VHH binders against Integrator complex subunit 15 (IntS15). Designs and how they scored, part 2

Target 1, 373 residues: Integrator complex subunit 15 (IntS15), of Drosophila melanogaster (Fruit fly) (q9vpf9)
Amino acid sequence: MSMSIDSNKLLLRKGDMKLDNYPTCAVEALTRLETLIASRNKQNMVMQIISEFIFLERTPKDGDVRKSQALPISQMNLFQEFQLIIALIEYFSRPGRDATRNAIFLSLFGSHLTPQRSKLLSRLISTAVSGSVAPLLSSAGTWMQQVGCKTPLSLEVAQNIVSDFISYSRKTPEQLKQLPMVGPHFAANFMVAVADLYLNEQRSPTLNPPPDALLDTITEWMMENPTLCQASQQPLVLPAGAIAMPFTTPLAGLLRWVVLAPLVSNRSAYSNLHLSLLRALQQLVSSGESTALPSQDLMQIVKSLQSYCARLAESKTDPQADAAYQKCMERFAQAVQIALSSNCITNQIQLLCLLESLPPHKLMKIVIEAHKK
Key: E = the ipSAE of ESMFold2; O = the ipSAE of ESMFold2 at other seeds; V2 = 0.75 times the mean of E and O plus 0.25 times the DockQ between their complexes.

## First folded at step 1 (VHH)

Design a13 (framework vhh_4orz_3; at its last look DockQ between E and O 0.59; V2 from the best seeds 0.00; counts 0 for: pae O 7.8 > 2)
Fold by ESMFold2 at other seeds, look of step 2:
Structure a13 (fold): chain B 373 residues (1-373), chain A 120 residues (1-120)
Amino acid sequence: as target 1 above (373 residues)
Amino acid sequence: EVQLVESGGGLVQAGGSLRLFCAASGFTFSSYTMAWLRQAPGKRREWVALISSGGYTDYADSVKDRFTISRDNAKNTVSLQMNSLKPEDTAIYFCVKDSSGYYLEHFQHWGQGTQVTVSS
């Protein structure tokens, strides 16, 4: 009948935690979550504690007729949002196990967020970039991989960073320029996300180039950090037995930028970025990586070039005399040659067939012929 | 209550194709990321593909360019088109809601799974 010392810890309930004002109850909740997350069967309680004490949400009642499946209703004011951001920065900055921090981050910001939580996440990450908060950025990088770097949640985070540090800033801050050194995994995943936002006909019928300052920042990152594209390939630090989602490298998306850019821009930064991408590909070939340029992503580039060539045909312009097309194809052929030589393209046969459908280009023709069976 | 029911598995020759389906009920399907996981006999579970509420997809490297995930929000179904199948694709395939979980117990629901067997 005797109680053990550990049973007193188990008597701490949700109601006991709401004894103080905000943000103290959120800080206490975070500490309790570390224990509860270790117990795999407590996830409903974990989510309830997060909703009520951290994000100050209430469960919708039956009378909430505006939505059939109503999301939790946030009761946070603007001041409480700032208080929570500060509390989270402090929490993630303290010493501790990476697996625990990452598990907490994923519990706070899973793949299905209320609009209020999504906005707060974006502000939190921008604040962490400004403060160079390496442990939080490491957890954010893990989060981006787990939810997918190209999903709406990840793209919202990336767009908010572009807004805060590029669009609404007169000069790109040093903290953004240093992001690859502070949070290399997050920087790599951010590059995957922003590469998807620009020069991408899957997202827009118009080939919209990235803002000049963003392009310059990415180009400098690649030039100064030659192993950055490999940062996402490190094993995730998650609790034992966890299901880790695969990494994605930014190489294919950035290659799309440099290959398609001559259609809309002559900025010299694209030439510098292209050189950095070729060097990154060569480095991955040396390391034995076989999935650096998925053929599906390369086929997307081909489709954009096909669309451009169709427009040239409508104006009766010869693609072989079109300077923009020739520059696109030269850059593309150089990257494809390296990737084919290293066997880092899956389903090479489909890609080669699709490349042959483009108007002939001297270097690409040589590349295709060298790899035919 | 949340329910996920997989179908479309079976025996297929190497190089062949199969299409898996997952019928979902008991939640607002269009609001959630859906995913396929698989488990070969004696191996750990691994993810295969995901599709977000907005329709954006991602794939494991081992199935990239061979598998295609899609969703039909009107019918509350997610499907997985599997082409160029290899013997290593032999596994039980599970449909899951919310791909960001990292233990089986953290997913709100799994289906029973559907067996895919690829013969040489």
Scores: ipSAE 0.013, ipTM 0.512, lowest interface PAE 7.8, mean pLDDT 82
Fold by ESMFold2, look of step 2:
Structure a13 (fold): chain B 373 residues (1-373), chain A 120 residues (1-120)
Amino acid sequence: as target 1 above (373 residues)
Amino acid sequence: EVQLVESGGGLVQAGGSLRLFCAASGFTFSSYTMAWLRQAPGKRREWVALISSGGYTDYADSVKDRFTISRDNAKNTVSLQMNSLKPEDTAIYFCVKDSSGYYLEHFQHWGQGTQVTVSS
């Protein structure tokens, strides 16, 4: 009989790695994987080693495999989960090639995770933030871009950071405040994700503002780190032959916050954030970024303003006399002016038509007229 | 085994439209991010669009506002609606199961792709 994939796992258990030595077997597996992930023909073995020796997973014994494949089932207890988190922190803190660390991280936490792997990932990243573990956060930033910053998995990670460092803390920990310095790519991708969680009618029927401490933290990040929105523009360090997924700046989502905030909040922090966003937008335009504010994101803001104005009409309130609406439009017009004057919007005609459908605002009328031709 | 079968390509005049389809089997389709790549003659494969398991989409700047990716989890299919086609969109289009960038090359979760040719 020729050796099968299951026979290879048994040989590893007998020769190189033994489950009775946890977490030692996980550490040994991680080291072994560095050699194996370079081989295009060994990826099935890599995934089996990760499942069996790192995450202590088993395959379901019975089921209808012909129609779909069930996810592996974790056998880890809580203490083993903690041991693995510590082992991963130590592993990613070791000197090594960025491409290798990123390949390992992506192999462990690709876009398809069991519920237990997702929980472990969130705990691992929160631990890395608390410990200012720069190499791990660099790999987490690459991971978030590869799976997509707005996917459910990335939003779960972002929500867990908000929970751990904002919702359950009286004051924002220094390690979170320093995140842009320690892991700028991850910080930028985290901002994309959290911007999507709040003041976003695509995710909630109401405009739910971010927690005050989160708003303050993001505002301070933007004020103190003027190049943060450029952090993801550097090429990803990935294994040979890998395909980089697109990056996104956090500008569009954060602009939605500052433009829509007057509808639900009087916090002055939004004015500071708005100024920081205009400065960051101008800097990205000057650096050659051609889609700093994609038109579809701007049209989402228009739709939220249209909905608000419809509610004003039901209460017979004139939008031109509504202080909140006027403030929204002032902020929106300033950002649109920068983007239009720099030709950084696709489908400019479509956007201008949609902007004209909103109740008049003095500055926005000037912006539209300057580009209407 | 994972199978991804692309279809719907063809010849179209500039400004025209095509809809590409990808039939998927051999894995839990609803749990994965799916993507479209393309390869023009003499060029490297490049990114076009993705759709997450939750239905969130993203696009390369060159196709934004012209292409729309969608999925049907009941039928295990991914679609790419391509409008306002340009000669620069001429390529072989590949559907991929996106676990990570490293996995896409090694597993080759596509067939020969589907040819799209946009004439002037």
Scores: ipSAE 0.013, ipTM 0.481, lowest interface PAE 7.8, mean pLDDT 81
Fold by ESMFold2-Fast, scan of step 1:
Structure a13 (fold): chain B 373 residues (1-373), chain A 120 residues (1-120)
Amino acid sequence: as target 1 above (373 residues)
Amino acid sequence: EVQLVESGGGLVQAGGSLRLFCAASGFTFSSYTMAWLRQAPGKRREWVALISSGGYTDYADSVKDRFTISRDNAKNTVSLQMNSLKPEDTAIYFCVKDSSGYYLEHFQHWGQGTQVTVSS
């Protein structure tokens, strides 16, 4: 509860900052955070400095009905928002310790963002992609994993990248073609997030395919370097004593895309993506308890296929004779076979049981029998 | 202030199952990511599972495919279904609200946790 001599010195130093010197006060605050991040018990002070001098936020008074939940309100105008983005690009581009940089990024854009900070984060990351700002994209990749690649925060970032570079972009997405080389960890986590947005019944009862340019971009990335999927498995560079959140690979999400695609699309890019995913699965480092392709994720694909087959039965169409279903099952069987052979799947018995619940398919039946032994 | 109360722990044989509950109060539960951490005897606390406000889940490698985290926003509760329990799962299990996420003390944790003991 009581402040230490060190805390009092930091408060006195903070008193030298002036809000009318923006963005100078933000730059000075970022420098001070480098020292404060090294102290685990200074997180409240770190957050206060960030709120007050970087985002120019005013904390609502307790009991104000119009300011329920006590969320801070940004006082930044549009020019100051632009100045902050430039200042952050410059800050994260300078030489420094990766762990400190990542900790500062996480403190700026933690797991529960205000709408104002979320908007700034999306604009910052889009600017970093445009400018190929590798250090910032590295920190952004760490941030996505730490907050969860499929959480609303990460999905919003992914949606903004799609909007800025794919859906409404006036430029050829040359920066996106280079993204896996500039920021492989961010590119891998972006694929995890964006794969969750399309061809996913949990997001939409109607399976929506990804935009053509997005599919083509990801397919080109994977064809050029299938090991890009493994970039998401790299240990997070965080300060000593930090709790790293688990990695997720884009394999399960992209596999859902290629398996379910025949139900809504005839684009040839899915065949190329499928082949690159099979190569990625085969190249994964495996142990007895590999987490690269969790059974739970594969079971979600099974559920989607079960839903499709139920709709076919209502239409009096035989799933075993349906061409789209046959292609789905062929791709799924090939992936399951390679993954099981490479020890990339956990809880094999439960998965095989669920696969047996699908309408019979010749190749899938062979795969199931081969692994029941 | 924020309060989290864990329950559901106990003694179980290897291969058995348990379901843990966390009752939350003092904040807008539906807006926050919730997580389970555990501390095994003689070890430091480690992350086990998380569930976002939107229902998206992540798990530690050691519990993946065996544990399932879920939430009930109407009741302000988080649950952890633990199947195929191993002696290595023996620990005190803590429910936390994730507000910053990189140091253990950055998670808001209230109460003493719930003990899970798995015999061989």
Scores: ipSAE 0.054, ipTM 0.554, lowest interface PAE 6.4, mean pLDDT 80
ESMFold2 (binder alone), look of step 2: mean pLDDT 81; pTM 0.826

Design a14 (framework vhh_nb_b201; at its last look DockQ between E and O 0.70; V2 from the best seeds 0.00; counts 0 for: pae E 18.6 > 2)
Fold by ESMFold2, look of step 2:
Structure a14 (fold): chain B 373 residues (1-373), chain A 120 residues (1-120)
Amino acid sequence: as target 1 above (373 residues)
Amino acid sequence: QVQLQESGGGLVQAGGSLRLSCAASGLTFSSYAMGWYRQAPGKEREFVATINSGGSTYYADSVKGRFTISRDNAKNTVYLQMNSLKPEDTAVYYCARTPFDILTGYMDVWGQGTQVTVSS
């Protein structure tokens, strides 16, 4: 090592190794990390400081456990977990350089996540939503984009928000309703993640609709915040030399909800959400060789409709006479027409060919013919 | 001092395959995420793939299903297997390291690059 880690650890251990010095050593470690994260050769020390002084992790001894299979062991009790959450809220609430805070957030939660770190992350974000802590939610939004909104890490966070604010709450808290105003990038990325959890046959054998309160909340967000889907397109604030991951908008996933909803629900909120999504599609701006609307997600809708039609065929039901299928196709055709006119769909010819394979619908036939060339 | 060296580039016919290698000196890969990026003439450098220390991967949409990133920590080497190559894959391919074990984001060390040319 170029720097003496032992001297700094000795000072911290003498003053901070007792339980009554926690979380002070974590706060001091966070401050020290601000100077270390720009160094090219300090990552091993940064990860050691995070593990030892922030998350209170140890490695098993060689004599007791095979070292090649050793996993870090958290030594935090529940009170220390609570203290860490409070300290992190305070740290990420302070004014400072956004790029540095984003880098620290990613260092804490972007890699080497044990189950305990993942649970702490979810608790931290839920606490930040409850407290309307805008700077932390901004870092969480950057974090979701950088790790991927549909990865297991992001989906766990999204599920825990649904649990905390929807499933185990008597009413949707005002702080969740205000989330698009407080943390628009995080709200947009949360919508990407939560859209993937419901009405999605890649995640579940059945088309499970979202909870009613979640649907109502998302619908209200879209109606009252017309630029919310565009928040995913905003540039990230990252350290110099960093590579931003491609953004993802919630449009394709939410379109899957409204198009497939007639198969499982008659809630009128889906009609309002559908109108808001059509408006958002009309407002999208495309540039370069790709759009913000991945066609792979739209093709998944076709696959779910094909599966439904196969079941209709097994029961000898004509899809053209099935009211639910016809409603799905009406919504899908309206969205496809607007998206093609707004240049929001990649791989258009592939999508149009798959749409032609579905049982016919009058509006969809018109859309296909108008855009096949 | 950390240095990254790519190899395995060259000229290949459309539909063919290449395997790129990136060897590091000066430290082990075991605590770092590693990635591949590419730059076509006149275009900006674009992300291709990353792999973290635990083996989790992330791919750009344009290469998903055709390219595979892997690592061999004992050899301090990261690989990119490129199958079903297209003329659009023609670029200089760069290996990169993050300062943190993050699938995406900041890359602080870059290799010199290796040319991949896909002819029709």
Scores: ipSAE 0.000, ipTM 0.238, lowest interface PAE 17.7, mean pLDDT 80
Fold by ESMFold2-Fast, scan of step 1:
Structure a14 (fold): chain B 373 residues (1-373), chain A 120 residues (1-120)
Amino acid sequence: as target 1 above (373 residues)
Amino acid sequence: QVQLQESGGGLVQAGGSLRLSCAASGLTFSSYAMGWYRQAPGKEREFVATINSGGSTYYADSVKGRFTISRDNAKNTVYLQMNSLKPEDTAVYYCARTPFDILTGYMDVWGQGTQVTVSS
């Protein structure tokens, strides 16, 4: 039997005795969406059902350009938001196909995400982390890759995790210790996002280090889960007809952390993280993967070191004698050596030329000379 | 299981030469960087020289121009040729392997060491 949007909406209303019987109408809508998402030509119907019955959004019917550009207004109260979070956790915990769960998650929290849905998503993910809700975290990891791990959407999720679990902690939170085992794709994509927030001159000229508990958490994750960076490169379980966004790994961002850390911090955790990154790079070599480190990201590290050396020149300090710069360059040379030997760097010639522009470092010179020929 | 065994140490007069050998047993180590470290009495273990799989080398400033590291992948052996030896070179010399093909840093397999004594 053919289903129309009007008939389907009417059946939902009859089933829940109106929208004021929340969250029953949302649960019924999720079940209906499993059938509708399988249809290639019903995306507008899917989005309208999500907006009306799941998020309780009001969209004005009148007005031409204003109507089509207007952001939906959430009518949910705080209690209904809690009810929806519980309903979604229950839904994603059900036995079923990963492709269906991912399709529904992407439809709920895709590129048209309003501020209200974004805040709800952050609360949902934090609740899933606390409860170790593996299927939901798997879908969240897929969502982060599909919207882009360094976009404002993914960064807001990452900042919320830092706020909820890390900002007031002095060591690795218990809730986060199992995250690489429970949701490896989410953990890997979280590391991509959060690495971009700290020790990054493109976001802050002062190279703000991560909170101690965040550094310790990521260091422990990497030490205990050597293949965690590869989790971001696993084939995504997407619905039929969906196109996967390009893979990105946390390697470049975390390498920036360990290379630039000596400029602002003497914490030993960076040495352990560096060792873990070398292991991760070597494992990519062993698996035959060859594009783990984009040269563009490594060139950004070079630019930060150039900025530091310019500041040293103002104080008439020789970079070759500066202990912090020597430690930065040694870590950078070690990582670049492993990556170049395994063809893990794209566009290496341009990168090698930029590395030569830095004040001389004995080990880096040997690495450059070995790979320039 | 991979093990490293050093040989070639001994007593030598200042200005003399010694060649240390380190034999790896088990699987081939041709994909790994190999290094030499030394420890003098009452001092911390210090870096001497390293060689990567491609034959690139890195030396401590105190030995550069006097010592030469080399490898023979067919024999799973790394060598340290020590020329113009000084009393300050007196130490136990350790062969080491890194789990990575890097010229400095972390070593995961160590030999038992060989004593080098340079008399004045």
Scores: ipSAE 0.187, ipTM 0.663, lowest interface PAE 6.2, mean pLDDT 83
Fold by ESMFold2 at other seeds, look of step 2:
Structure a14 (fold): chain B 373 residues (1-373), chain A 120 residues (1-120)
Amino acid sequence: as target 1 above (373 residues)
Amino acid sequence: QVQLQESGGGLVQAGGSLRLSCAASGLTFSSYAMGWYRQAPGKEREFVATINSGGSTYYADSVKGRFTISRDNAKNTVYLQMNSLKPEDTAVYYCARTPFDILTGYMDVWGQGTQVTVSS
């Protein structure tokens, strides 16, 4: 008598002691999911198994009164969360196809996570960084690209890495310093995310610089790994029928850091990072309709400089006499010149017109005039 | 059961515009990523555009800047605005749903397709 997928699910749910046999039921569910995911039409079943047997969740309609449709509620205790993290590390470390690992990771941690799942994901990834668990970090890199590096899910993961390895750590661990070598795709996507968190007026009304140790780490990554910004260009390993989301490089966000940094910092690390970014721009092989430096990101730099110049006007300071503004514009002009020569900027005519709206800078004027013709 | 029905195709001169619509029947539309694909005669289907439940969009390089995907969850409808059409855009256009909100799995539902023909 052969069991169907529905029969296997019912058997797992029949056993009260199977749930009490945690994390064994989660490990068995993971193995079962590999065959269920291959059967495309079983997605709702897959999500039920994940919710009930891996994350130990119940639906609010079964035990709670809510005003609207609600996410599942976790019943895991702290020890079970630790057991699950260990089980997942072991599972993702096993030999197997990358497409299968990525399908499982994406099924566990796709969009619309409960707060419990989001917190567990962040702890799992931090544990994988500490343990240099390359296969899991490879799946996490694929996951970040597929959900988007700047989405709340990805930003939460990035913030927790900063907390775990920078804010609450006395010294940056060697495992974080080696992340570009262990998980280059994840490291590149992490840089996209953290670049968005700092020196970004779309996220905060003030220009908040990154922590010094984070800046130093990113700067060292860029100096020692000159192709890191291109790590996501390799094809993703996804299950059949899946479509790869477009990759994003950290170039635009890190350029915003180095261009705006003179407004808030005198740290020399920004000069080293700027040099590394100029080299990366020179080496970038542009694809047709390049997306390496979206003009919208560069326009945000202009908006921040416009805001700063408005504050200079309130203080009756000429921007041409302001050392910080002049340094911002020098770095910006150098990067724009190289990016235009490498065809790395989309919508360049629109950007050049917007750059003319800023108070004049001699190098930027030359760059604009050379490329508007 | 989820069904997808495309409309809005037709014949248009190069440089013209068309707006495709995809109506979905099913309660899970707003939780899923939706995409547009196209298939020229004798070629495999290729990706055109996708939009997730939160409204984030992604495009194939060949259509960036010319095509815009959007969704109206209240009407269970996804749209593809196609501008500056080229003869190379001639294809049958398909609406598709993924089993995940981000295209993390297989395409599990396809529409019947709508023909777009671009002539010079």
Scores: ipSAE 0.000, ipTM 0.203, lowest interface PAE 19.5, mean pLDDT 81
ESMFold2 (binder alone), look of step 2: mean pLDDT 84; pTM 0.855
ESMFold2, look of step 5: ipSAE 0.000; ipTM 0.206
ESMFold2 (binder alone), look of step 5: mean pLDDT 84; pTM 0.855
ESMFold2 at other seeds, look of step 5: ipSAE 0.000; ipTM 0.205

Design a15 (framework vhh_7qbe_3)
Fold by ESMFold2-Fast, scan of step 1:
Parts: structure tokens; sequence; C-alpha cells
Structure a15 (fold): chain B 373 residues (1-373), chain A 118 residues (1-118)
């Protein structure tokens, strides 16, 4: 046994791998990572192997720059980058061991990506979408949840998908139609990220609607796959002593889209998306899943509506006579009714007080009064 | 559309060696060799991934045949050693433009004949 361990240590020596054999050295490195990833005291070795043999990065010396300010410099040419993408697709398509595959993916594309690795990740994911590489998309979906679906890293991935498949399309692209079936976890997390890019005052001083093809794509996904929002959830299986983490679903972001849409758009697709979201929300509530709509996200919608009503007041327009505001409140009241009826809202009293601050709406008043008890 | 052209077939004595080549008009994610002997069904021989890192062989050829590729030349090779009369067949090159872990291929060559004399 000790001889097997010693032999394995010798095989991990820097001199055993040759860069002239690219991408073979990257493939060998990925295989070696399967053994090393299980050991916490080998983290530095994992990072060095990834940097040197997979991404061909030059590590700055301690004397050149401060370690905390140093960024790896890629030595890969364009053909080697292409070879790496192919090698990674093949590796992440191997059967078995989802946990190991996901851990390696996170080690390759961690939370603090270099610009070069970020570009490779975007190209890798777009290639996997085009090729319907289900196991890789599963690992990518898990990666998005682990780094955070609304972080700059996940938003960059979402923006790249929009750029590659949506920006020049007049209808739902064929490559994306099957994505909820091929990679439901990735599709759900992509919706979390992309929903944050549009109809969101935190990202833009104006409420910019999504491209028509993106709206149509997401609407078709939700209509055809009623349980898609549940695919973003990980099983609530916690190690001993761990605390429960909130799981991000696309429901809150897409609800913001359909509620705020009447302020900037008259497209009928929002009505279909709204109906699909109400059905998805009812199903999640019925299954006992209480984290689907955090109160913080609902309060953000209230603040956007308050801002809109303040602008109406400046023009001396009565919000109760404004057709756009009436439509927003109708859709919002229906969603709030389902959420409050589920007992799945934290800080319910604060949410009700904020809702009461909005100009009166007949349905919303009924909803507030029903839950004031 | 991807085109595949096989070469290197011929007559060889039992126990001898032969190398087949297949030149593709472009890069592919996976490539493989199939064969059809006289009076037999077409059978899988070997396949190789786009990077060359993963190879698969039929049990009948394991240890005797070696598949390899040169991506700079878009060329696939099959090194056949210790040839048997049962290896007599038309050998077909196959390729896929989509990654697939199965032996499903979209593009096929016209074949090259290998005859092993007893």
Amino acid sequence: as target 1 above (373 residues)
Amino acid sequence: QLQLVESGGGLVQAGGSLRLSCTASGFSYAMGWFRQGPGKEREFVASISGSGGYTYYADSVKGRFTISRDNAKNTLYLQMNSLKSEDTAVYYCAASLRYTPGNEFDYWGKGTRVTVSS
C-alpha cells in the first residue's frame, strides 16, 4: 500500500508531464485531479497542476510582483485553446461520479477567474449547448449555483449565451429549444442569471426589456416545462453541522419581468409567461418548498412600482387611472396571493406594510386584508 | 459537409502488419473504424476522441490494433498487427461533428479493402 502511495507521489512530479504533448498533458492532469481533489492538503498541488498543465499559465515569481496582486499569464495559442475545449468536453462527458466531476469543474473555473479562463469557460459552455453535452451542462449548472447565479461570473456566462444564440434571432433558436431537456439545471440557473440583466433598476436607470427572442425562448421553456424552476434546486442534504443555504430559483426574477413589463412593453408573451409563473409557483407551494420567493425580491418589485408612481405624481396622473400601473398591480397581486397563502414568506408584516404604501388597487387591497390577520 | 477518404488497404500475410489512413476534409469530435468481412455484418473495430485522449476497441482486436490521429493533418490511423484471416474485410472510416460517447457516426468513407492471406 505504501509503495502504491509513493509511486503515485512520484507520478505527480512536475518533470513527469511534457507540455510538447498538448493536449495530452491536460488530459493526464484531469485524470490525476480525480485522486487529488479528495484531499484538502493537496489544494496547492491541484491549483499548480491546473495552471501549468491544463491552462499553460506562467506563474509570476515572488520577486516580480506581490503574490496577492499577481495574475497568471496564458501561454496558449488559439489552436491549443481549441484543443483544450475539445479535451474538456470529452472529459466532462465521461460516465459516473457527478461529485468528482463537479468538484473538478469548480477547481478549473473558480470564483476568481482570469480573463483568459473566463473566455474559455464561455466558449466551452456555448460549445456544450450547441453539442447538447448534458453531463458538462450539468456541471456548469452546479458551478453557477456554487459561485452564485447573480454574480458577475454567472452574468457573463448568461450574456455570452444571449450574444451567441439570441442577439440575431427573430424566434427561439433550435439549439436552445432542447436545453431544458438536455440540461435542466443549467437552463434554470441561466434563467436566474439572465432575468437579473433586464427589467432591473439595480442594473440600469431605465427598465430595459429583454430581446424579443430571449423573452420568447424563456416563455416557451416555461410553457413546455412546468417544473423547470424546480430544477435549479439542490437536494436539501446537509453535512453534519452545516446550516441551510437559500436556493436561488428563476421565479423571483421572472416575476419581476412580468410585473414590470407593462411599464415598457405591450408584448403578449409576458401574459403567457405570467400564467406559466403562477402555475410554477402553485406547484412549488404545493410541494412544501418555502424558498421559491424570498421577501427581499418582492420588496424590490414594490420599490420599482413606488418609483413609477412618483413619476406619475409629477405629471399629475392618477395611478388608479393609469392602465400600465393597473396591469402591473393585477399581476403582482395574483403572485403575492399565492406566496402569502403558502406561509413561505419571511418578514410578512414588513412586506404587507410596503404593499400598503402603493397607490390603492382593488385586487391588491383584498389580498392585503386577507393576510393582515 | 465532411468528406472522408481511406487509404493503405492491400494484401498482407497472416501475422503481418498494415497501417490504414483516413483523411478528413475538416476536424471532427470523434472518429472510428468499422469493417465488413465476406458474408459478415458490419462491425465496430476502434474509435478515438477528438483530443486523442480516449480510445475504444472491439474485443476481437484489443492488443493487436492501435488507433491514433493527427489533428494538424485531419488524419486518422489504424495500425494493424498480428493480422489473422478473420481480419479480411473492407475497412470504413467514420466521423462525428457532434460529441457522442456512443459509437454513432454521421459521416462515412467509401472503404478500403484488406485481404489477409493464409
Scores: ipSAE 0.000, ipTM 0.246, lowest interface PAE 15.8, mean pLDDT 79

